# VHH binders against q9p7j3, part 193

Target 1, 174 residues: q9p7j3
Amino acid sequence: MILPLFPETQVHVFVYENVSNCAAIHEQLISQNPIYDYAFLDAATILYKKQVYSAIIRALEDRRDEQMKTKTIHSEVILSLSPKTEISSAFRQFSMTKKSKNIVVVKIDSKLTEEEEFERLDKLVEGNRVEFSDEELQKLIDFKVLKKNYKLDPSTLENPLASILSSIALRGYS
Below, E stands for the ipSAE of ESMFold2; O stands for the ipSAE of OpenDDE; V2 stands for 0.75 times the mean of E and O plus 0.25 times the DockQ between their complexes.

## First folded at step 15 (VHH)

Design db34 (framework vhh_5c3l_4)
Fold by ESMFold2-Fast, scan of step 15:
Structure db34 (fold): chain B 174 residues (1-174), chain A 120 residues (1-120)
Amino acid sequence: as target 1 above (174 residues)
Amino acid sequence: QVQLQESGGGLVQPGGSLRLSCAASGFTFDDHAMSWVRQAPGKGLEVVSDIAWSGGSTYYADSVKGRFTISRDNAKNTLYLQMNSLKPEDTAVYYCAAHSKYGIPDRDLRGPGTQVTVSS
């Protein structure tokens, strides 16, 4: 994927279902093993491709403008999914946990091709790769989690895309 | 070897003030966003305040906004929480916590805590 505002930035997004080793991955992220420098998201929190891309764009804007609140572009992506600048809450809401079953993995500024990143991630993640598509994401979303994370009222829950994208964009410009 | 050590807690009367400190060692302090988190008796953990790696951005829970101020001194590897206009409901063990630079909240990068008791 090429982002219109950041055409030189290499972006890869991967989706894994039925991941059996989330606890092991979590431990590597806690120990800050540089091999795991990706944004590891809980797929229960992601409904649309545009949601992920909006967070990536916001993070890249903050990096360009020297406004990053976190130290890596990948953690800035996770923070940027949140409607508010609450670092602890954002990471608790969107990051994978040791109990996660399905994950979305984002890599920015990779030195590797998409295929090479797949090979690397397949060694780190014990699960089934699926397409990064709205159809696949809709199978993995938890609507109770989505509603809680974005403070959606019942009237917006039938078509939440605009509300989610506004939350991500406006928080970044707040 | 990673260590976070809180200090500055104690017994204080309602309306009083306390300043908490958290000394960090064993990791690169300025690579981490930091938080103050508290746990009242019989309750779960509540995030009180967050601060960016640079100190340039902060967050406060509604329960403490306007009364508490978080700050950090990256040269001294120290996190602070200035607590003003303390209320009985602020009674809790206060923990400082570091967040993984890869975006995972880190329970193992949490200190042993310091007790704050607000009572007459």
Scores: ipSAE 0.552, ipTM 0.749, lowest interface PAE 1.4, mean pLDDT 87

Design db35 (framework vhh_5c3l_4)
Fold by ESMFold2-Fast, scan of step 15:
Structure db35 (fold): chain B 174 residues (1-174), chain A 120 residues (1-120)
Amino acid sequence: as target 1 above (174 residues)
Amino acid sequence: QVQLQESGGGLVQPGGSLRLSCAASGFTFDDHAMSWVRQAPGKGLEVVSDIAWSGGRIYYADSVKGRFTISRDNAKNTLYLQMNSLKPEDTAVYYCAAHSKYGIPDRDLRGPGTQVTVSS
C-alpha cells in the first residue's frame, strides 16, 4: 500500500494465526537480535487494517518531525497504537507476549520485497499465514482487550473505528 | 548483564526535594527510552514519567506534573528524577526502567529500586 503522506516508504503487514513459538520470538526481541526488527503485535488488539495504518502514519510523522520517543520505527508503531503517550502501557497493551497465539507483524523500510519478507518471516514464525484483511482480523480480535485499550463504552462498541482512529491521531501531541 | 542501579532515595519532610539517579550499564543507553516507575505500599505500579531515547519527548503522570522533572545524560549513561514539593502520597519505592527498542514490555528491564519516604 502507498501511504498518502509517505509514498516513498515501503510498508508490509503480515498476519499469523495459531503461532506456537511466541516465547522464542520474545527471547529474540529481548536479546535485541536485529533479524527480529519488526513490530510484533498481539492480534487480540487489532480490529481493522486502518487501525494499523493509522499507527504507521503517526510513527512516520514522528520520525519526519524528529519526535520519535523510541529508537526504532517499529517500536514507535507499537507506541502509536496507544491512546496515551506513556511507553510502558502502550507496549503492555499491544505487543505480543510469550502467551500470544495470533500476531500481526509490521515491517517498515524493508530492503526486501513483500514475498521475500514472507519467506523470511515464515522461518521466524511457526504459525499459519492469513490475509491482512478486516475479515481475518475480526476472527482474531478480543473485544474485551479492545474495549480496555481504547476505553470504549457500550455506545461505541458496535462501530468503534472512528474512536480508535481519533485516539491514535491525538496521542502524539502531549 | 544489563544493570540499572537507582540511588538518591531517603527520608524527607513534606514540601522537600530529592534527586534520584539511575546508572545504566551493560547495554547501549541511548538506544532506549527510559521511565521512572513507583510502587507505594499496598498499591500497584504507577508510571510517573518517561523520556525519549534522545531526551526530546517527555511524559508526566498528572499526579507529579509540575513537581517532578525527568532528564537524562546519555554521555554518562544516567537517568535523573528531580522531585520537588514532595507529598506523603509520593512515598514509594522508585524504579528506573529501560524500554525495549523493539517494543517488548519493560518488566525485565527494571532496577532494584530506591525507597523514598515523605514524612515528618
Scores: ipSAE 0.730, ipTM 0.868, lowest interface PAE 0.9, mean pLDDT 89

Design db36 (framework vhh_5c3l_4)
Fold by ESMFold2-Fast, scan of step 15:
Structure db36 (fold): chain B 174 residues (1-174), chain A 120 residues (1-120)
Amino acid sequence: as target 1 above (174 residues)
Amino acid sequence: QVQLQESGGGLVQPGGSLRLSCAASGFTFDDHAMSWVRQAPGKGLEVVSDIAWSGGRAYYADSVKGRFTISRDNAKNTLYLQMNSLKPEDTAVYYCAAHSKYGIPDRDLRGPGTQVTVSS
């Protein structure tokens, strides 16, 4: 997708279900293996495509404005999903864990095509690739996790999109 | 191999000041955002403050905002926390922590801690 304000930025988003090797991926991320320079998100935390794109746009704005808190654009995307600018909670809330089953993977500034990134990621991720669509994401979401991460009440869970996008844009800032 | 070592804790009277330091080794310090985290007796961990890899942006918990200042010296691989107007409720073990540049939350990059006691 081409993002408003960032038409030169390559953005690829991939969704994998039934991933069996999250513990191995986690170990590579702990070791800071540069091959794994992606945002590895737990799909239990993502309900909408717009949620992911809003976080990407926010991270790219922070990079443009020389305001990134983290060293990679990918960790900045993870931070940008959180309602506040506090790094520890953001990573705990949204990043994949050893026990994750379904993941969303974001790549920014790839010089590879989407197809080439698919080939690379398919070697790293042992799971079933599915379409990055609201329909597929809604099969993988955990509403208890979503409610906790965005502080949603039961009535907001019926239509949480505006609340989620506002939280990402404002980061809990009044 | 990653090592974080806090220092500068001690006993101080209410209204006093302390400066904590955290010496980092075994990793590229300026690739990592850093935090100060504390644990008061019988309480869970509280993130006090965090700072960008560059030193350019910081977060402060509401409990310390306006009283504490986080800073870093990337040339010296050192993180600082200047603590002013200390209160008894600031009594805790203070830890420094380094955040993964790839966003991993389960990595324990925390130091052994330094005790701060605010008491008269």
Scores: ipSAE 0.774, ipTM 0.892, lowest interface PAE 0.7, mean pLDDT 89

Design db37 (framework vhh_5c3l_4; at its last look DockQ between E and O 0.92; V2 from the best seeds 0.83)
Fold by ESMFold2, look of step 16:
Structure db37 (fold): chain B 174 residues (1-174), chain A 120 residues (1-120)
Amino acid sequence: as target 1 above (174 residues)
Amino acid sequence: QVQLQESGGGLVQPGGSLRLSCAASGFTFDDHAMSWVRQAPGKGLEVVSDIAWSGGRPYYADSVKGRFTISRDNAKNTLYLQMNSLKPEDTAVYYCAAHSKYGIPDRDLRGPGTQVTVSS
């Protein structure tokens, strides 16, 4: 995918369910293996496509403006999902863990087509790819986690999109 | 060997100042955002402050805003915390922590900590 404001930047997003090897992927990320240079998100934290795109756009804006807090664009996406700029909580709350079952995987600056990137990623992730869509994401979300991560009131939980996107857009403002 | 080592703690009277340092070795220091985390007696961990890999965009907990200043010197592989106007509530073990390059939890480097005691 090509975002209008970032025409030189190819982005791919994949969703996997029933992933059996998150612990192994986690160890590769700790070992800083560059083959695993993706953002690995816990799908229990992601309700909407726009949630992910908003975090990607915010990370790309921070890179453009030389304001990235974290070293890689993929870790910056993880940070950008958080309503706060505090790094430890963002990584703890949104990143895949060893116990995750479903994941969202983001690749920024891909030199590959979506199908080519999928073929490489599919060798790393032992799980079932599903469509990156609001319909599929809504099957994987944990609403208790979502409520906690974005501090949603009962009324905002009924229509959480605007509140979530505002939190991402206004991150660091207050 | 990968290592983080805090120093600069001690006993200080309320209203006083301390400067903590954290020396890093065995890894590429400027690939990592850094934080100071503290643990008061009988309490959990609190993130006091963090700072970008490049030395900008600090975060401060509300309890320390305006009194503490985080900084880093990437040429010396060192993280700092200037602590002014210290209060008894600031008494804790202070830890230096490095955040993972690829954004995963539970593997961030942390030093053994330095004790800060603010007492009359």
Scores: ipSAE 0.754, ipTM 0.897, lowest interface PAE 0.8, mean pLDDT 90
Fold by ESMFold2-Fast, scan of step 15:
Order: structure tokens, then C-alpha cells, then sequence
Structure db37 (fold): chain B 174 residues (1-174), chain A 120 residues (1-120)
């Protein structure tokens, strides 16, 4: 995908359900294997495509402005999903864990085509790839996790999109 | 191997100051955002402050805003926490932590900690 405000930046987003090897992926991320240089998100935390795109845009803006807080653009995407600029909390709230079952994977600045990334990721991730769509994401979300991460009350859970996007855009402001 | 070693803790009276240091070795220090985390007696871990790999964009917990300052010297592989106007509630073991380059949570890359006791 090509973003209008960042046309030179290649962006790919993949969704996998029923992943059986999250512990193995987690081990590779701990060892900092460059093959695994992606943002691996727990799908339990993602409700909308716009949520992911807003975090990507914010991370790209921070990179453009030379104010990235983390060293890689992928960890900056994870941080950018959080309503706070606190790194530890953001990674705990949104990143894949050994116990994750469904994941959202973001790749920025790929050297590969989308088809080549599909082929590579399908070898790394033992799960079922599904469409990156609001419909598929809504099957994988955990509303209790979403409510906790974005501090949503019961009334905003009925239509949380604006609140989530505002939290991402206004990250770090009370 | 990755090592983080805190120093500068001790006993201080309320209203006093301490400067903590964290020496890093065995990895590329400026590839990592860093944090100071504390654990008070009988309580869980609290993130006190964090700082970008470059030394910018500091975060401070509400409990320490205006009193503590985080900084780093990448040439010396050292993280600092300047603690002013110390209160008894700041009594805790203070740990430094290096954050994952790929966003993995639950850091095992913490130092052994340094004890800060604020008492009259």
C-alpha cells in the first residue's frame, strides 16, 4: 500500500488467525533476528483498519521530523497505537505475546513486493491468513482489552472509532 | 553479554537529592530507548521515566513530574536520573531497563537495582 502523504514508503499489513507458533516468533524477536523485523501486534487490540493506519502515519511523521522515540520504525508503530508515550506500557498493551492466537503484522520499507512478503510471512507464521478488513478484525478483537487500552467507558464502546483515532493522534496529551 | 549496572542510591532526608547512573555494556546502547523503573516495599513495578534512543522525548510518571530528570550520554553508554525534592514515597529499589529494538514487552534486560531510602 502507498500512503498519499508518504508515497515513497511501502506499507504492507497482514492478518493471521489461529497462529500456533507465537512462542517461536517471540523467541526470534528476542534474539533480534532481522528476518523478523516487523511490527507483530496482538489482533485482540485492533478493531479497525484506520486504527493501524493512524499509528503508521504517526510513526512516519515522527521519523520525518527526526523525533522517533524507538530505534526502528516498526517499534515506533507499536508505540504510536498507545494513548500514552510510555514505551513499556505501549509494548505490553499492543505487542504479540507467546500466548497470542491472532496477530496483525505490519511491514514498512519492505525490499520485497507484497506478494513476496506474503510468501515469506506465510513460512514464518503458522496460521490462517485472512483479509485486512474491519469485518475480519472485528472477529478477532477482545473488547475487554480494547476498553482497557483506550480507557473507554460503556457508552463509547458502541462507537469507539473517533475516540481511538483521537487517542492515537493526541498521544501524550491529557 | 548485555549488562546494566545501577549506582548512586543511598539514604537521604526528605527534600534531598540523588543522582542515579546506569552503566551499559555488551550491546549498542544507542539502539535502545531506556527507562527507570522502581519497586517500593510491598508494591508492584512503576515506570518512573523513559527516554528516546537519541536522548529526546522524555516521559515522567505523574508522581515525579517536576522533580526528576532523565538524561543519557550515548558516548559514555550511561543513563542518568536526577532526583530532586525527594519524598518518603520515593523509597524503592530503582532499576534501569533497555527496551527491545523490535517492541517486545516485559524486559528481562534490567539491572540488579539500587536502593533509595528517603527517611528522616
Amino acid sequence: as target 1 above (174 residues)
Amino acid sequence: QVQLQESGGGLVQPGGSLRLSCAASGFTFDDHAMSWVRQAPGKGLEVVSDIAWSGGRPYYADSVKGRFTISRDNAKNTLYLQMNSLKPEDTAVYYCAAHSKYGIPDRDLRGPGTQVTVSS
Scores: ipSAE 0.787, ipTM 0.896, lowest interface PAE 0.6, mean pLDDT 89
Fold by OpenDDE, look of step 16:
Structure db37 (fold): chain B 174 residues (1-174), chain A 120 residues (1-120)
Amino acid sequence: as target 1 above (174 residues)
Amino acid sequence: QVQLQESGGGLVQPGGSLRLSCAASGFTFDDHAMSWVRQAPGKGLEVVSDIAWSGGRPYYADSVKGRFTISRDNAKNTLYLQMNSLKPEDTAVYYCAAHSKYGIPDRDLRGPGTQVTVSS
């Protein structure tokens, strides 16, 4: 898809459930295999599409302004999901781990169609692709993790999206 | 082989200053955001500060804000931590850490550390 504010940047987002090879993917990322140049997120930490898009936009804005804290746009997306400016905390909060079961995969600057990108990614991820929707994300979320990551309380749980988006947008401004 | 080596630690009196250095080798230094972490006796690891891959946008723990300054020289593959107005509670082993280029958690590379002791 194309984001209105960044018409020259093509973005694809995929969701996989019941992934059996997260540990293998993790090892490839450790070795910095370039064919794994994606943002691999733990789906247990993602509740809304807008949460992901907000992080993507924040990362793209940082890149545009030459203010990225991390080297790659994909790692910057992971950082941008966090309300904290601390790098290690952000990665621990949102990145796929060896023990992850469900994942959200983000590709930025793709030159391929969504279908073509999926075909490439499908060779890397051993799991079932599901729709990237709030409905499907809601099935995969761990609310305990979500509440911890964004410090949600009973008052903010009534509208968690607003709280999450505010946290992402205002990171580094407090 | 990836290597990080911290130096510059020592014994100082309260209110004193130290400058830590971290020499990096075996990887592309400017591909990685960097951090200083410390471990005090009987306590867990604490992130003291981190810095962007190109420098700038530093993070500081509340306990060290206004006293410590993180910086890096990518041409020299070196990370620095200027520590001013040191306190006894700053006593710890200080480690240099490199973050994953692809945002992988629990993949920080660290050196053997350098001891910082603040005591009267």
Scores: ipSAE 0.852, ipTM 0.917, lowest interface PAE 0.5, mean pLDDT 95
ESMFold2 (binder alone), look of step 16: mean pLDDT 80; pTM 0.811

Design db38 (framework vhh_5c3l_4; at its last look DockQ between E and O 0.01; V2 from the best seeds 0.00; counts 0 for: pae O 6.7 > 2, placed apart)
Fold by ESMFold2, look of step 16:
Parts: C-alpha cells; structure tokens; sequence
Structure db38 (fold): chain B 174 residues (1-174), chain A 120 residues (1-120)
C-alpha cells in the first residue's frame, strides 16, 4: 500500500511463522543491539494488513509533528497499535515475547530493497516467511487476544476492521 | 551498571503531598520513556503514570488523574512524581521504570522502590 502522506518513506513488512528463536531475538532487543532495530510484533495480535499500516501511519504522523512518545520509530509503531497511550500495556500487548511463535516485523526508513532487507532479517529470524496478507494473518491471529486488546464485543468480532482502525486513528482523543 | 533509585517516600496524612524522585545512571536516560508503577499491600502492579522520552506527553491512571503530575529533567537524569491530595488508597511501594528503546517489556529496568504510606 502507498502511504500518500509519506511517499519517500520506504517501509517493509514481513511475516514469519513457526519462529524458533524469539527468546534469542528478545535478548538482543533488551541488549539494545541496533542490528535488531525493527518493530517485532506478535502475530497473534494482528488480523489485518490495514491494522499494521494504520499504526505505521500514526507513528509517522507523530514523528512529523514531533510528538513521538517513544525514542525509535519502530517502538512508536508498537505503541500506535494500542487504543490507549499507556506505554507498558502497548508493549506488553503487541510486542513479540520470548514465547511468541509467529511474528510480524516492520522496517521503516529502509535504505534497502525488500529482497535485501529480507536477506538481512532472515539472518536474525529462524522461522518460515509467509506473505504479508490478510489471508496469512487470519491463520495466525488469536481472536481472544484481539478481543481483549481492542475491547471488542461479539457483534464487532464478525467485522472488527472499522472498530480497530478507529481505535488506532483516534488514540488520545477520547 | 544500569541503576534506577527512587527516593522521597514516607509517611504522610490524607490530603498531604509528596514528591518522588528517581535518579538514573548507567544508561542514556533520554532514550527511554519512563513510568511510575505502584504495588499496594497484597495487590498487583498498577501503572500510575508514564511520560515520553523528551517529556511533554503523559499518561495517568484514572485513580490519580488531577492529583499526580509526572515530569522529567533529562539534564539531571531524573524522573519525578508530584503526588497531591493523597488518599489512604495511594499507600504502596512506588517503582520507577524505564521502557526499552526498541519497544519490548523489560522488568529489569526498574528500581527497588520507595514506600509511600498515607495514614492518619
């Protein structure tokens, strides 16, 4: 998807299933290793491509407006997935954990082609890359987690997209 | 090496005020958004407030809105919590916490805490 307000910002999104080394990746993120400067999301929390794109757009808007709450654009994407502005819950709810099995990985401001970025990332992640698509995301989602993270009721769980996107877009205004 | 040290707790009457401080060392303080987290006797952890890496943008739990104010001084590597109109329900150990630069939870970036007791 083209991000009209940010056409110069190159973004890559990758999805991995059956990841065996999330604990090792987590240790590198704790250690502040800049090679791991990506947003590592738990795929159990992501149902739609538009969910990820909306968080990216919100993070980029906050950067443009000098309103980022977190230091890196990638951590700001993680925060921007949350319906609330509270940092601890956003990171806990959406970030990859040591126990994650499937992940969504976002790179913003890439200077590399998608293939080049993939080759770099593939050295870090031990898992199977799948397409970044609603079809593949639907296979990896945990609907109990989704309902909890966005406070969805049974009627919205059939068509939750609008509710989720509104939560991301309207953070801090309600 | 990384250290967060809270101070300023104590015994105070209901309606009183305290100012907590958290001194940070061993890491780049302004790379991190910061939080105050509390644990009341026999209860779980509650995030009281957080603040952006640069200051300015803040979050407050509903239970403390209008009474507590978070702030930071990046030149002094210090986080603050001004607590006004204190209630017995605010009695807790208060912890200073730093959030990971890369967006993952890390409970090891937390100080040992300072006791606040609100009692008449």
Amino acid sequence: as target 1 above (174 residues)
Amino acid sequence: QVQLQESGGGLVQPGGSLRLSCAASGFTFDDHAMSWVRQAPGKGLEVVSDIAWSGGREYYADSVKGRFTISRDNAKNTLYLQMNSLKPEDTAVYYCAAHSKYGIPDRDLRGPGTQVTVSS
Scores: ipSAE 0.734, ipTM 0.888, lowest interface PAE 1.0, mean pLDDT 90
Fold by ESMFold2-Fast, scan of step 15:
Structure db38 (fold): chain B 174 residues (1-174), chain A 120 residues (1-120)
Amino acid sequence: as target 1 above (174 residues)
Amino acid sequence: QVQLQESGGGLVQPGGSLRLSCAASGFTFDDHAMSWVRQAPGKGLEVVSDIAWSGGREYYADSVKGRFTISRDNAKNTLYLQMNSLKPEDTAVYYCAAHSKYGIPDRDLRGPGTQVTVSS
């Protein structure tokens, strides 16, 4: 995928359902294995493609402006999903856990094609690939988790997109 | 082999100041964003402040904004917390913590803590 504001930056987003090896992936991330340098998100936290794109754009803006809080662009994407710039809460709220069943995986600055990244990730992730689409994401979301992470009241849950995007774009300004 | 060691705690009067230090070893300090976290007696953990790997961007909890300043010296592998205008409510054990560069929470990267007591 090519972002209009960052046309030189290669971005790939993958969605996996029914992942059986999240505990093994989690162990590799804890040991800081560079093969696993991706943003591994819990799909229970992602409702829209625009939510992921907004976080990617924010992270790329922070990198461009030399304002990244975290050392890797992928952890910066995870941070950028959070309404606050507080690192610990952001990682707890959005990152994959060893108990996750469905995940969204983001790769930035890949020198591989999308098909080559699929082949690589298929060796790391034991699950079913599905389309990165609003329709597929809406099958995997946990609305209780979404409500908690973005502090949504019941009235905004019917159409939360604007509130979510505003939270991502304006984070750090309260 | 990763180690974090806090120091600088103690007893201080309300309105006083303390400076906490955290010495890091066993890992590449400047690959990690860092935090100060505290726990008051009988309460849960509260994130007080965090700082970018580079030192260029910070977060402060509303309870400490304007009174506390976080900073780091990457050449010395040391994190600091300057605490001014201390209140009895700031009484807690203060821990430093290093955050994963791959975005996974890890409580094992926390130091043993240093006690701060604000009272007469």
Scores: ipSAE 0.781, ipTM 0.895, lowest interface PAE 0.7, mean pLDDT 89
Fold by OpenDDE, look of step 16:
Structure db38 (fold): chain B 174 residues (1-174), chain A 120 residues (1-120)
Amino acid sequence: as target 1 above (174 residues)
Amino acid sequence: QVQLQESGGGLVQPGGSLRLSCAASGFTFDDHAMSWVRQAPGKGLEVVSDIAWSGGREYYADSVKGRFTISRDNAKNTLYLQMNSLKPEDTAVYYCAAHSKYGIPDRDLRGPGTQVTVSS
């Protein structure tokens, strides 16, 4: 997929459910294995496609403006999901853990088609691919975690998307 | 229905000027950042310039800095691109694109484009 604001940057997003090897993937990430050059998100923390896209765009903007806070564009995506500025907090909130079962995987600067990228990623992830859609994400979300991550209350839960996007956009503007 | 319509393109000599306009309708214009992108023959899309929803924050590609100026009139739901000192390499179809103020992509928020040709 091509983002209008960044036409030279191809982005792919994949969703996996019932992943059995998150612990193994996590170890590879810690080891900085270049084959695992993706943003691995815990699906329990993602409710909307627009949430993911907003974070991606924020990360790309930061890169464009030479304002990245993390070392890689993928880590910056993870940071960009968080309303907090602390990298460690963002990762604790949104990154895949060893205990994760469902994940969202983001690839930035892909040179491959979506199908080609999927074939590559499918060798790394032991789980079932599902559609990247609000409908599927809604099935995987942990609302308790979501509420905690974005400090949602009964008033903001009426329109959680707006609150989430505002939180992402206003990060660092306290 | 969301609509964007570009105008103002044409044929000009090198060193000439054009002013592009983009008329927007079907959405809250002042809630959206706006961009000009272009596509030259055989090349991919290139971001030319963008402007924040409220104006004031502007971005320009290095290739057009100092020559192009983006602006908007929220009261008229119109986006503008003043192009001065045009070069042959500026030849392309120019598109107007709208984006959420939160940076959310919307594939449907793009016009059909207007042709700009710079040739002696």
Scores: ipSAE 0.020, ipTM 0.261, lowest interface PAE 6.7, mean pLDDT 90
ESMFold2 (binder alone), look of step 16: mean pLDDT 80; pTM 0.810

Design db39 (framework vhh_5c3l_4)
Fold by ESMFold2-Fast, scan of step 15:
Order: sequence, then structure tokens, then C-alpha cells
Structure db39 (fold): chain B 174 residues (1-174), chain A 120 residues (1-120)
Amino acid sequence: as target 1 above (174 residues)
Amino acid sequence: QVQLQESGGGLVQPGGSLRLSCAASGFTFDDHAMSWVRQAPGKGLEVVSDIAWSGGRTFYADSVKGRFTISRDNAKNTLYLQMNSLKPEDTAVYYCAAHSKYGIPDRDLRGPGTQVTVSS
């Protein structure tokens, strides 16, 4: 995907369902293995492609402006999904856990082609790769998690896209 | 392995000040954003403040805005919390925490805490 404001930035997004090795991936991330430098998101938290892209754009803007709170662009993407700029809550709300079943994986500034990243990730993730599409994401979302993370009331749930994108864009001003 | 050690707590009167320190070892300190978290008696954990890996951007809970200042010295592997205009409601055990540079929550990266008591 080509981002209008960052046309030189390579962005790859992958979706895996029925992942059996999230505990092993989690351990590698805790040990800071650089092979795992990706944003590993719990798919239960992601409803739309635009939600992921909005967080990526915010993280890239923070990097451009020398305002990143976290050390890697990938952790900045995770932070950028949250309505608040408070790190602990953002990571707890959106990151994969040892018990995650479905994940969304973001890679920014890859030195590899998309095909090479697919091959690499397929060796790290024990699950079924599916298309990054609103249709596939809708199958994996947990609406109770979404409602909690974005503090949505019943009326907001009828149009969650606009509310989610506003939360990501405004971060800390709501 | 990874160690975080808080200090600087104590008993202080309302309106007083304290400066907390957190000494970090066993990891690359400047790869991590840091937080101060507190737990008052009988209550849950509250994030008080956090700070970017670089020190350039901060967050403060509404309960402490304008009274507390978070800072860090990456050369000394030390995190600070300057607490002014202390209130009885600030009585809590204060913990420092390091955040993963890959964005995974790790509750084991918290120190043992330092007690702050604000009482007359």
C-alpha cells in the first residue's frame, strides 16, 4: 500500500487466523529478538483496514516530527491505535497476547519484498494466512473488546469507523 | 536480570514535596519508554505519568497534572518523579516500569516500589 503523505515508505500488513504459537512469539518479543521487529496486534481489536492505516500514518508523522514516544516505529503504531497517548494501556489494549488466536502483523521500512516478508513470517507464525481486507477482519473482531478500547456507546457502534478514526487522529484531546 | 529500584519515598505533610528516583540495570535503558505507576491502599493500579525513550514527550494523569514532573537521565540509567503540592490522596506505593520497545506488555519489568505517605 502507498500512503499519500509517505509515498517512499514501504508498508506491509499481514493477517493470520488460528495461530497456535502466540506464546512462543510473545517470548521472542519479550527477549527483544530483532527478527520479530513487527507490530504484532491482536486481530480482536482491528475492524477496518483504515483503522490500521490511520495508526501507521500517525506513527510516521510522529517519526517525521521527532516525536516518537517509543523506540521502534512498530511499537509507535501500536501506541497510535489508542485514543490516549498513554503507553501501558495502549500496549495492553492492542498487542497480541500469549492467548491470542488471530493476529495482524505490520511491517514498516522492510528491506525485503512483500513476497520475501510473507515467506519469512510464515516461518515465524504457525497459522493460516488470510487477505488483509475489511471482510476478513470482520470475521476476527471482538466487538466487546472494540467497544471497551474506544469507549463506544450503542449509538456510536452503528458508525464505528468514523468514531475510531477520530479517536486515532485526536489522541488525548477527547 | 532486569532490575528496577525505586527510592525517595517517605512521610511528608500535605503541601510538601518529594523526589522519587528509579535506578535501572540489566537492559539498555534508552531503548525503553518509562512510567510511574501507583497503588493506594485498597485501590487498583493507576498510571501517574509516562515519558518517551528520549525524554521528549510525556503523559500525566489528570489527578497529578501541574503538580508532578517526570524526567529521565539516560546517561545515568535513572528515571525521576518530582512531586510538588502533595495531597493525602497521593498516598500510595509508587512503582517505576519499563515498556517494551516492541510493544508487548511486560508486568515483570516493574520495580518493588517505594512508599509515599502524605499525612499530618
Scores: ipSAE 0.772, ipTM 0.891, lowest interface PAE 0.7, mean pLDDT 89

Design db4 (framework vhh_5c3l_4)
Fold by ESMFold2-Fast, scan of step 15:
Structure db4 (fold): chain B 174 residues (1-174), chain A 120 residues (1-120)
Amino acid sequence: as target 1 above (174 residues)
Amino acid sequence: QVQLQESGGGLVQPGGSLRLSCAASGFTFDEHAMSWVRQAPGKGLEVVSDIAWSGGRTYYADSVKGRFTISRDNAKNTLYLQMNSLKPEDTAVYYCAAHSKYGIPDRDLRGPGTQVTVSS
């Protein structure tokens, strides 16, 4: 994918459903194995492609402006999904857990082609890859989790896109 | 082995000041964002402040904004919390915490804590 504001930055987003080895992936992330340098998101927290892209753009802006809070661009993407600029809540809210079943995986600045990243990730993730599309994401979302993470009231929950994007764009800059 | 050791707590009167320190060892300190977290008697954990791996960007809870300042010295592997205008509601055990650089919550990366008591 080519981002208009970051045309030189390679971005790949992968969606996996029915993942059976989230506990094993989680252990690799705790041990900080550099092979697992991706943003591993719980798909229960992601409703739209634009939600993920907005977080990626915010993380890339923070890297460009030398104001990343976290050491890797991938953890910065996770932080950027949160309405707050507070690290522990963001990671708790959006990162995959040992009990996650469906995940969204983001890779930025890969030296590999998209096909090579698929081959690599398919060895790390034991699940079914599906298209990164609003249709597929809407099958995996947990609206209770979404409502809590973005503090949505019942009236905005039916059409939350603008509220979610505003929360991501205005985190700490309001 | 990751080790975090807090110090600098104590008894102080309302309006007073304390400076907490957290000495880190066993990991690459300058690659990790850090937090100060507190637990008041009978309450859950509250994040007080956090700081970027570089020291260049910070967060403060609304309850402490304008009164507390977080900082770090990466050459000394030390995290600090300057606490001014202390209030009785700041009474808590204060913990130093390191965050995963790969974005996974890790509750095991926390120090043993230092007690801060604000009373007359």
Scores: ipSAE 0.750, ipTM 0.881, lowest interface PAE 0.9, mean pLDDT 89

